VH-VL binders against p56860. Designs and how they scored, part 31

Target 1, 255 residues: p56860
Amino acid sequence: MMTAEVRTPEQGGGPLTTEPRAPRSAPGHADASAPAFGPETDPRDIIRWALAAHPDLLMPSAFNLNGVVLLDLAAQAGYRGEVVFVDTGYHFPETLATRDRLESRYPELTFVTLNAGASPDDGQTPPDLYASDPDACCAARKVDPLQRYLKEQGPSALLNARSRDQASTRADIPFVEEGGARRRVNPLAHWTREQLEAYAAEHDLPVNPLYFDGFLSIGCWPCTRAVKPGEDARAGRWAGKGKTECGLWQGENKL

## First folded at step 4 (VH-VL)

Design m6 (framework fv_lerdelimumab)
Fold by ESMFold2-Fast, scan of step 4:
Structure m6 (fold): chain C 255 residues (1-255), chain A 120 residues (1-120), chain B 109 residues (1-109)
Amino acid sequence: as target 1 above (255 residues)
Amino acid sequence: EVQLVESGGGVVQPGRSLRLSCAASGFTFSKYGMHWVRQAPGKGLEWVAVISYDGRNKYYADSVKGRFTISRDNSKNTLYLQMDSLRAEDTAVYYCAKDPYDSYGYFDYWGQGTLVTVSS
Amino acid sequence: SSELTQDPAVSVALGQTVRITCQGDSLRSYYASWYQQKPGQAPVLVIYGENNRPSGIPDRFSGSSSGNTASLTITGAQAEDEADYYCYSRDSSGYHLYVFGGGTKLTVL
């Protein structure tokens, strides 16, 4: 069991708390076959189905544009579960500020930050690991903490913000992904970048300000740069390393 | 019209403490990140610290980390810099600077600065 | 940490074009912002996000970036443009989040 910084509903304007996160004890979860979702399906309908099939649903988020839009749609659809963020020690300050604005805007949701206050020098991971071995750095600081938390909490499904137009590696993602340790639901699989931007603007959602400075895909600062005209949205991630996905979207560790 | 007015500067001996204030007006202070930037006499600009809109996130230059504390009081529209264990090399004009949001990438408005001289 | 390098001084004749450069490895990944500082005054933002001008900044000021270099260009320099110019960007090292260049003193002849 790891400790986490938690903002829970009904605590009013009080300070954030840090508490041990015990494994959940669910009364049992519902399983259901996914209906046929299509290009016209409202993401809220996908989310409502997911909540009915998986009342223990959790939403990991890095608070990128997709994540912010999904969070708003999920809250509208009745999602009241945890929004789980991993503090890697390498986030842009703008990412942490976006998280804080979202916590204030959605008081009905529980926000969990794993390894809150993480720093680049943790005494265990080499400070330059992000440059010499980005996969090992991603595994140690993001994938491992998240997978450990998910194993402890045991959700039957995850709500993910991936969309097909984010990268060539995501072009064929389904709305509902089976296999592995749990089901994964992608309500925004069919939404375009333009639709996400329009939705965020129309609803005055707190978006990461780096999007206005030429970033189309935002991760940790050592592996993120402004995107040049004509590049893929994720081209700014791990520039020069031949990598566009962290271990979260690879093999059995896929979210 | 955005205005930032620094105060609290002066002459202080090495090893002592000093607290700077920045009074903000002309914008909704509680919605924007705030920075401290300093400039030693005859030298260039040096970024010192930043605080998020709600005060939860704080970042410091390595030269001041562990000695300086940035804070804010949104009810008073005021930014603070608590400077402990002052050194001669902390001598500088200290500017309060406004973030265009919580972007931290640049400063859209600056105060006039307040001079801190660390000497005996 | 990543340092941003600027030439300490540059001169331009009235009405002519001058280019002030800022160089550093972080500029391969991040845009620079530019600040004008006149003696005894606070800095003023003149360019941000590569080539955006705040309201009130004359259109003779423009920005560009290529490789590890960011540039501030003043076309048709005026006497009032005489000042120190600083570039500012993100620090690529992770130990300092942000860094200023050393400054360039522009003299308008």
Scores: ipSAE 0.007, ipTM 0.585, lowest interface PAE 8.2, mean pLDDT 81

Design m7 (framework fv_lerdelimumab)
Fold by ESMFold2-Fast, scan of step 4:
Structure m7 (fold): chain C 255 residues (1-255), chain A 120 residues (1-120), chain B 109 residues (1-109)
Amino acid sequence: as target 1 above (255 residues)
Amino acid sequence: EVQLVESGGGVVQPGRSLRLSCAASGFTFSKYGMHWVRQAPGKGLEWVAVISYDGRNKYYADSVKGRFTISRDNSKNTLYLQMDSLRAEDTAVYYCAKDFWDSTGYFDYWGQGTLVTVSS
Amino acid sequence: SSELTQDPAVSVALGQTVRITCQGDSLRSYYASWYQQKPGQAPVLVIYGENNRPSGIPDRFSGSSSGNTASLTITGAQAEDEADYYCYSRDSSGYHLYVFGGGTKLTVL
């Protein structure tokens, strides 16, 4: 049974509670029509529509720049659902610190941390799987725990922080993706990295401090490096492994 | 101005315990990570331990893991290092250092240090 | 603590440029920060990230990185720059562990 550390609004800034999670009840309105969204649409309007169509929305987040910006916009738009983070056992301390600061800044939200394993030395995942098979490592420590939780909770839609300028594989993502197990909403699809950076700075958001060191895309430490001048933002992810997307967004494992 | 003042150093016999304190002022202590760094006489700097702003996360150098415990009291603006099972090689000036943010590892401010001498 | 390698000593003539280097496998993935320590004093942060200076640090200090090497450059060295310089970064054996270089004693001639 999967366990989760949960910080609810009534717990404030207190310590997290670790416990098995109960499934959500009642699906949302997955059949509701999406409005025409365009390059000038305020992400908050997309989020407000999503909340009206899908009151059971969940927001998975790895607390990268996009995720932090989306969280702030979502809170402003009235989002009060769960923010779901997978603790893979391979996160930088800065990523965990960013999570902790976000929990403190958004006391009105429920933060759920899924435990993929107590540590990389948990006996379930080989210690060097990230080097030999990054797809299997990603599946075991991130994709599988998240998909089990989503299957148990049964949200009719997810609020995602993907944007079109992050990678060539994301260039054509729509604001609303239909089909599969649930609808996916991408309120930041049309925002550029420059707009995200400006927004974060203007609103004094708790951004992962690794960005000061040139980490334009932050994942688990074995698969992340600083981006050099002239490289794409995701060039630091899966360096040398020929992979630019986690299994979360690929093929039949796509959320 | 930011001030970090270490105390609790002294001469102690091997196998004994000692507790260091660091009194912080001039910044909002509860918002920043804190570190302990040591320097043996005539030697280089060695990172010892870090504690997150809320005390939830703690990490230690392998040389002290299981023997030293870092803690903090945000209501008193004080950082602590409990040193158990002391060895001769723990002899050093111990510096309290403020993290730039939480666990970035950039020390924007340092105390003047407190000397710990472990000898018989 | 041999994760980051520095030359033990380097010299520079007053007003000239000197480059202090730090080498280690972790520097392929993480930037180094640099600390200046004068005799009998606590260390002072002079560069963090690749090339960011804290308030109060003179413009003559700059940082760079390439491959497994990080460098601290002092352009137009002054007498007061005579000190020990330490690089600092993450330990290549653990993402939440940290390590200092052995230090470089800079003599300003």
Scores: ipSAE 0.006, ipTM 0.523, lowest interface PAE 10.1, mean pLDDT 78

Design m8 (framework fv_lerdelimumab)
Fold by ESMFold2-Fast, scan of step 4:
Structure m8 (fold): chain C 255 residues (1-255), chain A 120 residues (1-120), chain B 109 residues (1-109)
Amino acid sequence: as target 1 above (255 residues)
Amino acid sequence: EVQLVESGGGVVQPGRSLRLSCAASGFTFSKYGMHWVRQAPGKGLEWVAVISYDGRNKYYADSVKGRFTISRDNSKNTLYLQMDSLRAEDTAVYYCAKDYYDSRGYFDYWGQGTLVTVSS
Amino acid sequence: SSELTQDPAVSVALGQTVRITCQGDSLRSYYASWYQQKPGQAPVLVIYGENNRPSGIPDRFSGSSSGNTASLTITGAQAEDEADYYCYSRDSSGYHLYVFGGGTKLTVL
């Protein structure tokens, strides 16, 4: 069990409370094969299929543009599971504020913040680890807490906001990924940045305001810069380092 | 039209307390982060504190941490700064500033400022 | 390591171009915003998000960023541009801290 800050539909928009998280008692069924989805498939239909096949579905989110759009589409499709965010202690205040606005807009969803109130000095991770070893920092502050929570909760699938146009490393992601610890569902795999922006604007979604300052992919402040015209959307992540992913989707770190 | 009007400034003795208010109008106050920024006479601008749109998140400059408390009342469209244990170096014009969106740290509108003088 | 450094003063002849520079390690990761302050008045936002102008700010004002440096450029300076200019950004030594540059006094003419 870990301790997490949780906002549930019954708790409403009041002050958040921290509670121990218990494992889910009923694991989902991963036997159902995915239908043949195409580039024109409505993401809500993909989400509805995922919910039917995996009633224990969870949605990790960092509340970037893709995550905000996915959250709205998921709520429309009947998703009422957990939206899981990891507080690394290094988020921009704009990211935390965007989370708060989303919690208020979607009172029907359960928001779980792992390690809520985390600080740069947590007594365990060296405060300069992000500079000397960003992979170790990402593992300790984001990947490990999320993996521990996912092992404890035991979902048979995750709902992810990844799209093919975010980075060259994501160019070939399918709607449904098999293997690893659990199934991963990418309803937005074929959506373009232009479609995401248009959707968010049309539905007045709370988008992280750093997005409009050129932070097309928003991570923790030590490793994120605004992208320049013509750069990959994830080029601002780990500027000066040779990486575009924090390890959540790589080898043994796959969730 | 957006307006921010600070009040509550004045002359106070060191060690005393003072509460500043900022009355906001012309925008949906409850949707935006708010900041306090100060400027000592003849000196540059210094960021003091920020509060999120719903009052849940608050951050302070190290120079005021533990002495100042930022708060807001969205039903009254009013921002507050409670200043305790005042020191001579707190003497400044205090500006209320509206965040462009939430708490991103640039200010699309400023009040006219209110002078706080900490002396005998 | 995270402070923002500006030259304290700069002069420009009427109608000429001037660049005001802001330097700091945090500018490698964050854009600067720029504020104009005239004597006895509150500051006014003139540039945000590297090179965006608020409504009402003349197009002679522009911003740029490269490495650890942000610049405010005024092309064809006018008398009313005489003011103090402050850059503003995040302080990378504490991610919830904000910092202003020391300010640059621009004299026109």
Scores: ipSAE 0.006, ipTM 0.466, lowest interface PAE 13.2, mean pLDDT 79

Design m9 (framework fv_lerdelimumab)
Fold by ESMFold2-Fast, scan of step 4:
Structure m9 (fold): chain C 255 residues (1-255), chain A 120 residues (1-120), chain B 109 residues (1-109)
Amino acid sequence: as target 1 above (255 residues)
Amino acid sequence: EVQLVESGGGVVQPGRSLRLSCAASGFTFSKYGMHWVRQAPGKGLEWVAVISYDGRYKYYADSVKGRFTISRDNSKNTLYLQMDSLRAEDTAVYYCAKDFWDSSGYFDYWGQGTLVTVSS
Amino acid sequence: SSELTQDPAVSVALGQTVRITCQGDSLRSYYASWYQQKPGQAPVLVIYGENNRPSGIPDRFSGSSSGNTASLTITGAQAEDEADYYCYSRDSSGYHLYVFGGGTKLTVL
């Protein structure tokens, strides 16, 4: 049985509550065509449109650079829905510390942490799966709990932090994706890594420190590999433009 | 000016305990991860332990796991290393080091070190 | 203890370029940091995150990596660069296990 730790605006920086999440009643939602969004569109305008079209919008996040930037922009745009994080039991301590800093910085938001189980051996994930098949381990402890929660809650749309600059497989993602169980909104689709780094630096956002070791997408420690950028890498990376290919990421925003 | 000052070193017999302290100044101690690194006489550097900015997360090298305990007191700007069941191979200069961030693993500042000698 | 391998010693003539190497499987996944240590002194961070210099480190220090190898290059070595140099990285397991190389003693002739 999956449980959730919830920090609401009423709890602030206080202790988290752990509870089973009950399915909500079927929400009323609006189907509306998206405006023509382009390379100059402020992500906050995309978020405001998404909130108007989908009042039940949820934001899954693994609190990587994209996720932290999107969270800040979403809070500014009036997002007050749930920020949903999956605690796989295998996160780096830096990831959990980044989550804690974000909960303290955004007391106006509700943070939901889904627990796949109290220990790595919960009877569903073999104890050595991360050693024999790390990709399967991450799917079982991350993707399945999130999909179960989304099925129970039934949001009509999700707010995702994906950008076209992250990988070749993401090069053509639209701002609004149709199909499947629900609509997906990608307000950062057009932002580059350099723009994300500059924004985070300018706003003193808590960036996971592993990012500077080449963890461009940060997941579970058994499933996450550092991606080495080119020879022109510099401290902060926010001052420059025109970077080489980043390689393939572990899919932490895959839905 | 960032300063880290270790203390508590000395001569101690095998099997006994010793507690090291590191007094920090010149930065907001409660915002940064802290490490202990040691160096045996005439040998190389060996990472020992790390503690997160808030003290919730602690990790140890296999050589000291179960014997050493890292802790911190943010109200006193002080880092500690409790060393139990000391062995001759624990003889080293012990440095406290400031993490570049919370737990980046890069040490932008080091103390001067304190010598621990495990023998009679 | 030998997860990161360095040559124990290297020499360079004053004003010439020297390259200190570090090898280990973890370097395929993580960048190396480099520390300079002079006799009787605490180590000093000279390079982190492949090729980033902390404030105050001269531009003659640079870092690079390829495959399982990381390198520290000192272009135009000075007498004051004579020291022990240690590479440092995360263990191949990646879970807050850190390892130093054995160190390379640089002599400036």
Scores: ipSAE 0.006, ipTM 0.461, lowest interface PAE 12.9, mean pLDDT 77

Design p1 (framework fv_ifabotuzumab)
Fold by ESMFold2-Fast, scan of step 4:
Structure p1 (fold): chain C 255 residues (1-255), chain A 118 residues (1-118), chain B 107 residues (1-107)
Amino acid sequence: as target 1 above (255 residues)
Amino acid sequence: QVQLVQSGAEVKKPGASVKVSCKASGYTFTYYYMNWVRQAPGQGLEWMGRINPSGGSTYYDEKFQGRVTMTRDTSISTAYMELSRLRSDDTAVYYCARDRWYYGMDVWGQGTTVTVSS
Amino acid sequence: DIQMTQSPSFLSASVGDRVTITCRASQGISNYLAWYQQKPEKAPKRLIYAASSLQSGVPSRFSGSGSGTEFTLTISSLQPEDFATYYCQQYNSYPYTFGQGTKLEIK
């Protein structure tokens, strides 16, 4: 079995990148129907169902609070697949440090960092594209690399850390989303921020320290601000740009 | 702990060039942009431009375009600002300041006085 | 370029007074605004970033508010060490621009 190799700037001198991985096999899926999940369903039961229905399940993560909590629940439920992170070159150092702590805590998982060691100046994209065209910057540095990887790997489903209380645009997300190239499973759809915080504290999970400094939704530093009292958790994303979602979750063809 | 230390005062004649250095310590040099800001005696702050120490890309205010060059040496965590064809109105204190777009400039160098006269 | 205009350019106040400085941007800058304090012969010190976030170690008597084009720095109870020039700065778009400064004298 081919294994992905992930290296960070802090693990050595010179540029190192994620090694190519063989495409995931498609062992076939018998169109197993999702059970009737409800507000009392343990997220681990949703994850166990997803693993049984989709042995090729992958988990993209930006290592925000939701992502860290989902990762721990998934590991407890028996998830041993890939945790896929895109290094956009614009992450807070705190985000990269959180990733490193998670890799150390979950050695049973395979962490894949796309474009490991990326910088804001990649020689291809203008270094301040984030200011002039945030959508183009997001597409080039996050959406496009992730979509290329997902097309190459071909998972039949993704495990996502989205929850209904994160933003008004997420208020009605189901536990299992159909349509597009693959299923999306949202085991934390029904969990509140308070439940996520309590879980992380109880299990001493590595949480991005910016979360405690008013960054309720943490993305790339050029497009993230601390939220004000009474604002949506995602109000700090793309402040002033008229945007609350990256293209990853816009439309049926994203993720 | 986190500190930016700049080179010492310079006295130059009109037409000369000056190169100011800014040595960073206490943080990962390539994780923050480095800005250059100047202040003429008794005047306000004027932004000159910035460099991304990771890739070396620069952005200059058009007032200085063609006269300013910003560079860095990642092996010694030092940024440089060179201003050529000096005029008397370039007399100012020149500051380096590190930047993350969301956070603005949180750490500043102590300043380098550049005097351009006779 | 985005022009930043501060009001007033000069003020004198007594210790204990509430002081307000306003900054206006010529176009929308969301919350990408910082406030700096500069004492004579010293480098500027950041007080506020993202319009309203207080820099660690800065006294709680300093606060910032505003969004879009109108911003305010408030000192709730002026102290002798607050004698300084205050600058607002937008970092929404290049070139970054500063206000002209507000000189604060304590009587």
Scores: ipSAE 0.000, ipTM 0.403, lowest interface PAE 16.6, mean pLDDT 78

Design p2 (framework fv_rovalpituzumab)
Fold by ESMFold2-Fast, scan of step 4:
Structure p2 (fold): chain C 255 residues (1-255), chain A 118 residues (1-118), chain B 107 residues (1-107)
Amino acid sequence: as target 1 above (255 residues)
Amino acid sequence: QVQLVQSGAEVKKPGASVKVSCKASGYTFTYYYMNWVRQAPGQGLEWMGRINPSGGSTYYADDFKGRVTMTTDTSTSTAYMELRSLRSDDTAVYYCARDRWYYGMDVWGQGTLVTVSS
Amino acid sequence: EIVMTQSPATLSVSPGERATLSCKASQGISNYVVWYQQKPGQAPRLLIYAASSLQSGIPARFSGSGSGTEFTLTISSLQSEDFAVYYCQQYNSYPYTFGQGTKLEIK
């Protein structure tokens, strides 16, 4: 029988050891208008354009299905920048194992893990903040650490794995977003979940095993449940809390 | 070269149990669900259930709950389906088929004929 | 459970004609339907997933449409190898369920 299982991550003691790299060189002065991308455009061509326009490009990733597919396409297109992961302290063990497999498969890329500072040992962040205040949990453990890192590194653009079919809030995202602190490039904007799954299967990419148990969108274990067939892909994220986005891509918190 | 290779035909008496195997090759075994589907002679397809080889979680159709057990051995990339308390109307070809929830069952085993007769 | 009903049970058509096969769900299943082809003595072959997406390697004469409760598989310009039994299956909810099949036979 299928039942929703709460899987708690098994974590060792001690602080995270991965540190952000020293700040990169000053942002590139390349300024280029995006060409007309459409439904037939190969994501690798979008990535190649982004690299030419923004040599300082960074790729934040949560290592979800979209992120894994984008990583493979980016590596093929010549991306050699940083892949930035925020360790929230609440990831499923399967998510961390997926990160480890990706680091092994793409030695040509630089993987940076940001310590959110929300360790069980800090004594200052309540361990059940996710239950009482999911927005504060998201800000403290994901949004704030990433924003600090991006301010320090100063990239002129980000390579994001968002696609239009992930949620209603993403239905109209363009391939290249202007405004905010920096440009955002969405090479997979036009790809469907079916195309992403087909690509991952064809290339035997390391995908989080929880996707095969009905977890169509994966976040921190306290706020994620398996979705039923026919539910929105993000229905398992913040189940019952009326939200589908952590705030990373919204308003003044838009990256 | 993705393949699912099933064990050979079985003849059983009513009340017996049968255990069918399905050996996977050419892909990462733990990245796909394994489904079991049967087909009685001249009849349609009937879904029995599925197992996730990563972690072993199962879902069984109601008509088979209490009589079926699905397992996997990840070290040999093999899935198993055991059906107990066999009846004559369990005579069917039994298939294993892999899928990802969203994508449908794209690779099927060749089928195993199980005949239940006195 | 969701009941899938296929019609007709048997469709007699000539090579070169168009075949239209219907599949109806007892409740709304969005686009979570797949179509399979089965030839005698063989395992089923995936044709269409997510109601309208063509599986890799399947000829373009096969197409799927529909959403909610009513779905259609269309085969344009039938070839001799297309005469087979066709099944629809929902994956909207557990248990997964199949229609009873439509047999496509030569007129």
Scores: ipSAE 0.000, ipTM 0.401, lowest interface PAE 16.5, mean pLDDT 77

Design p3 (framework fv_ifabotuzumab)
Fold by ESMFold2-Fast, scan of step 4:
Structure p3 (fold): chain C 255 residues (1-255), chain A 118 residues (1-118), chain B 107 residues (1-107)
Amino acid sequence: as target 1 above (255 residues)
Amino acid sequence: QVQLVQSGAEVKKPGASVKVSCKASGYTFTYYYMNWVRQAPGQGLEWMGRINPYGGSTYYDEKFQGRVTMTRDTSISTAYMELSRLRSDDTAVYYCARDRWYYGMDVWGQGTTVTVSS
Amino acid sequence: DIQMTQSPSFLSASVGDRVTITCRASQGIRNYLAWYQQKPEKAPKRLIYAASSLQSGVPSRFSGSGSGTEFTLTISSLQPEDFATYYCQQYNSYPYTFGQGTKLEIK
């Protein structure tokens, strides 16, 4: 059993409820072939297809620019599933504030914060693990809690906010990824940072304030820095440590 | 040096319109919202609304909806607030102030006095 | 609209005094509250954001606390330059709203 803070549509903008999370039974879904998505495809059409093929669709988010844009598009497309965030104990206050704004803006969605109220000293991981072993810290505080939740909930697909222009490692991500534990859908794969910024501005979305100080990809404060001109958006993640992706998208930790 | 410089004082008759400008310098104009706040003589601060200079999206307090228009010109990093159908109780100092929501309003213009008389 | 109520409206104090100004929101605003100082004929200056975060360059004698609906601004040892009007402002929800202000005058 896992505990989490949950904001449901019935609770509106009230206090978060912390409760044991029951495993989600595997639902049946229609077997739908992925259509040929291309550079002109509206992300909302990709999301609508994903909902039809996978009614149990789940959306993990770190509430970066991509994540808040995806959330708005998903809500417009009829997404009413869970938005899942992992509280690592090392988030910037600005990140938690961005989550709060999104919860208030989208009362029709269920927001789940895993390991809610996490502190730097959780009694289980060394407080300075992020400095000595950032991979172990990422695994213990983010990857493991999320994978455990996804295993318990059993969604047949995930809705992810990755785009091809975020990093060289993401340059060729498809709209629909097969294999691994479940299908992954990337409705924003073809959107540029400029398009995401324009969309967020047009719809006045609550972008993490640190974004405008060069934090183009925001993770935990010990492992995030502003990017330099000419760097990929994710170059600030784990700077100086030879790491550009969290284990969520690598090897046995691939979601 | 971050600065917001506003246009000079205005004297208007009831029923007229006034357009106040706020020129930003020392930062990336489109990275901050621009708020408009007014203060009647001897009274407190009253938020009127704000504009996102990147996309031009606005939010106005309902009290001013239909009379206020906020715009910007990104080529000269200038925000504008136009208030129409002026009444004597619109007499106030009008301030522009930038924010990135979480941090509140950290830089303010010097204020523009608008007097509506007779 | 979220109504912000400040108390007291007027406060008379001496240099060296500990001064507390309160601000109450008509509904929950989490920690999305800022405090501003305004001197006569000048624009307001932000002192505190996110209820308790001190603006760089603002003296440490200023502090903010509170969450939800009840907030306080404290000046631990009043200095001559602190005599001004103070405003709280919520930015949890549009429209943004200010308290009516607290005028701090020398005793």
Scores: ipSAE 0.436, ipTM 0.759, lowest interface PAE 3.5, mean pLDDT 85

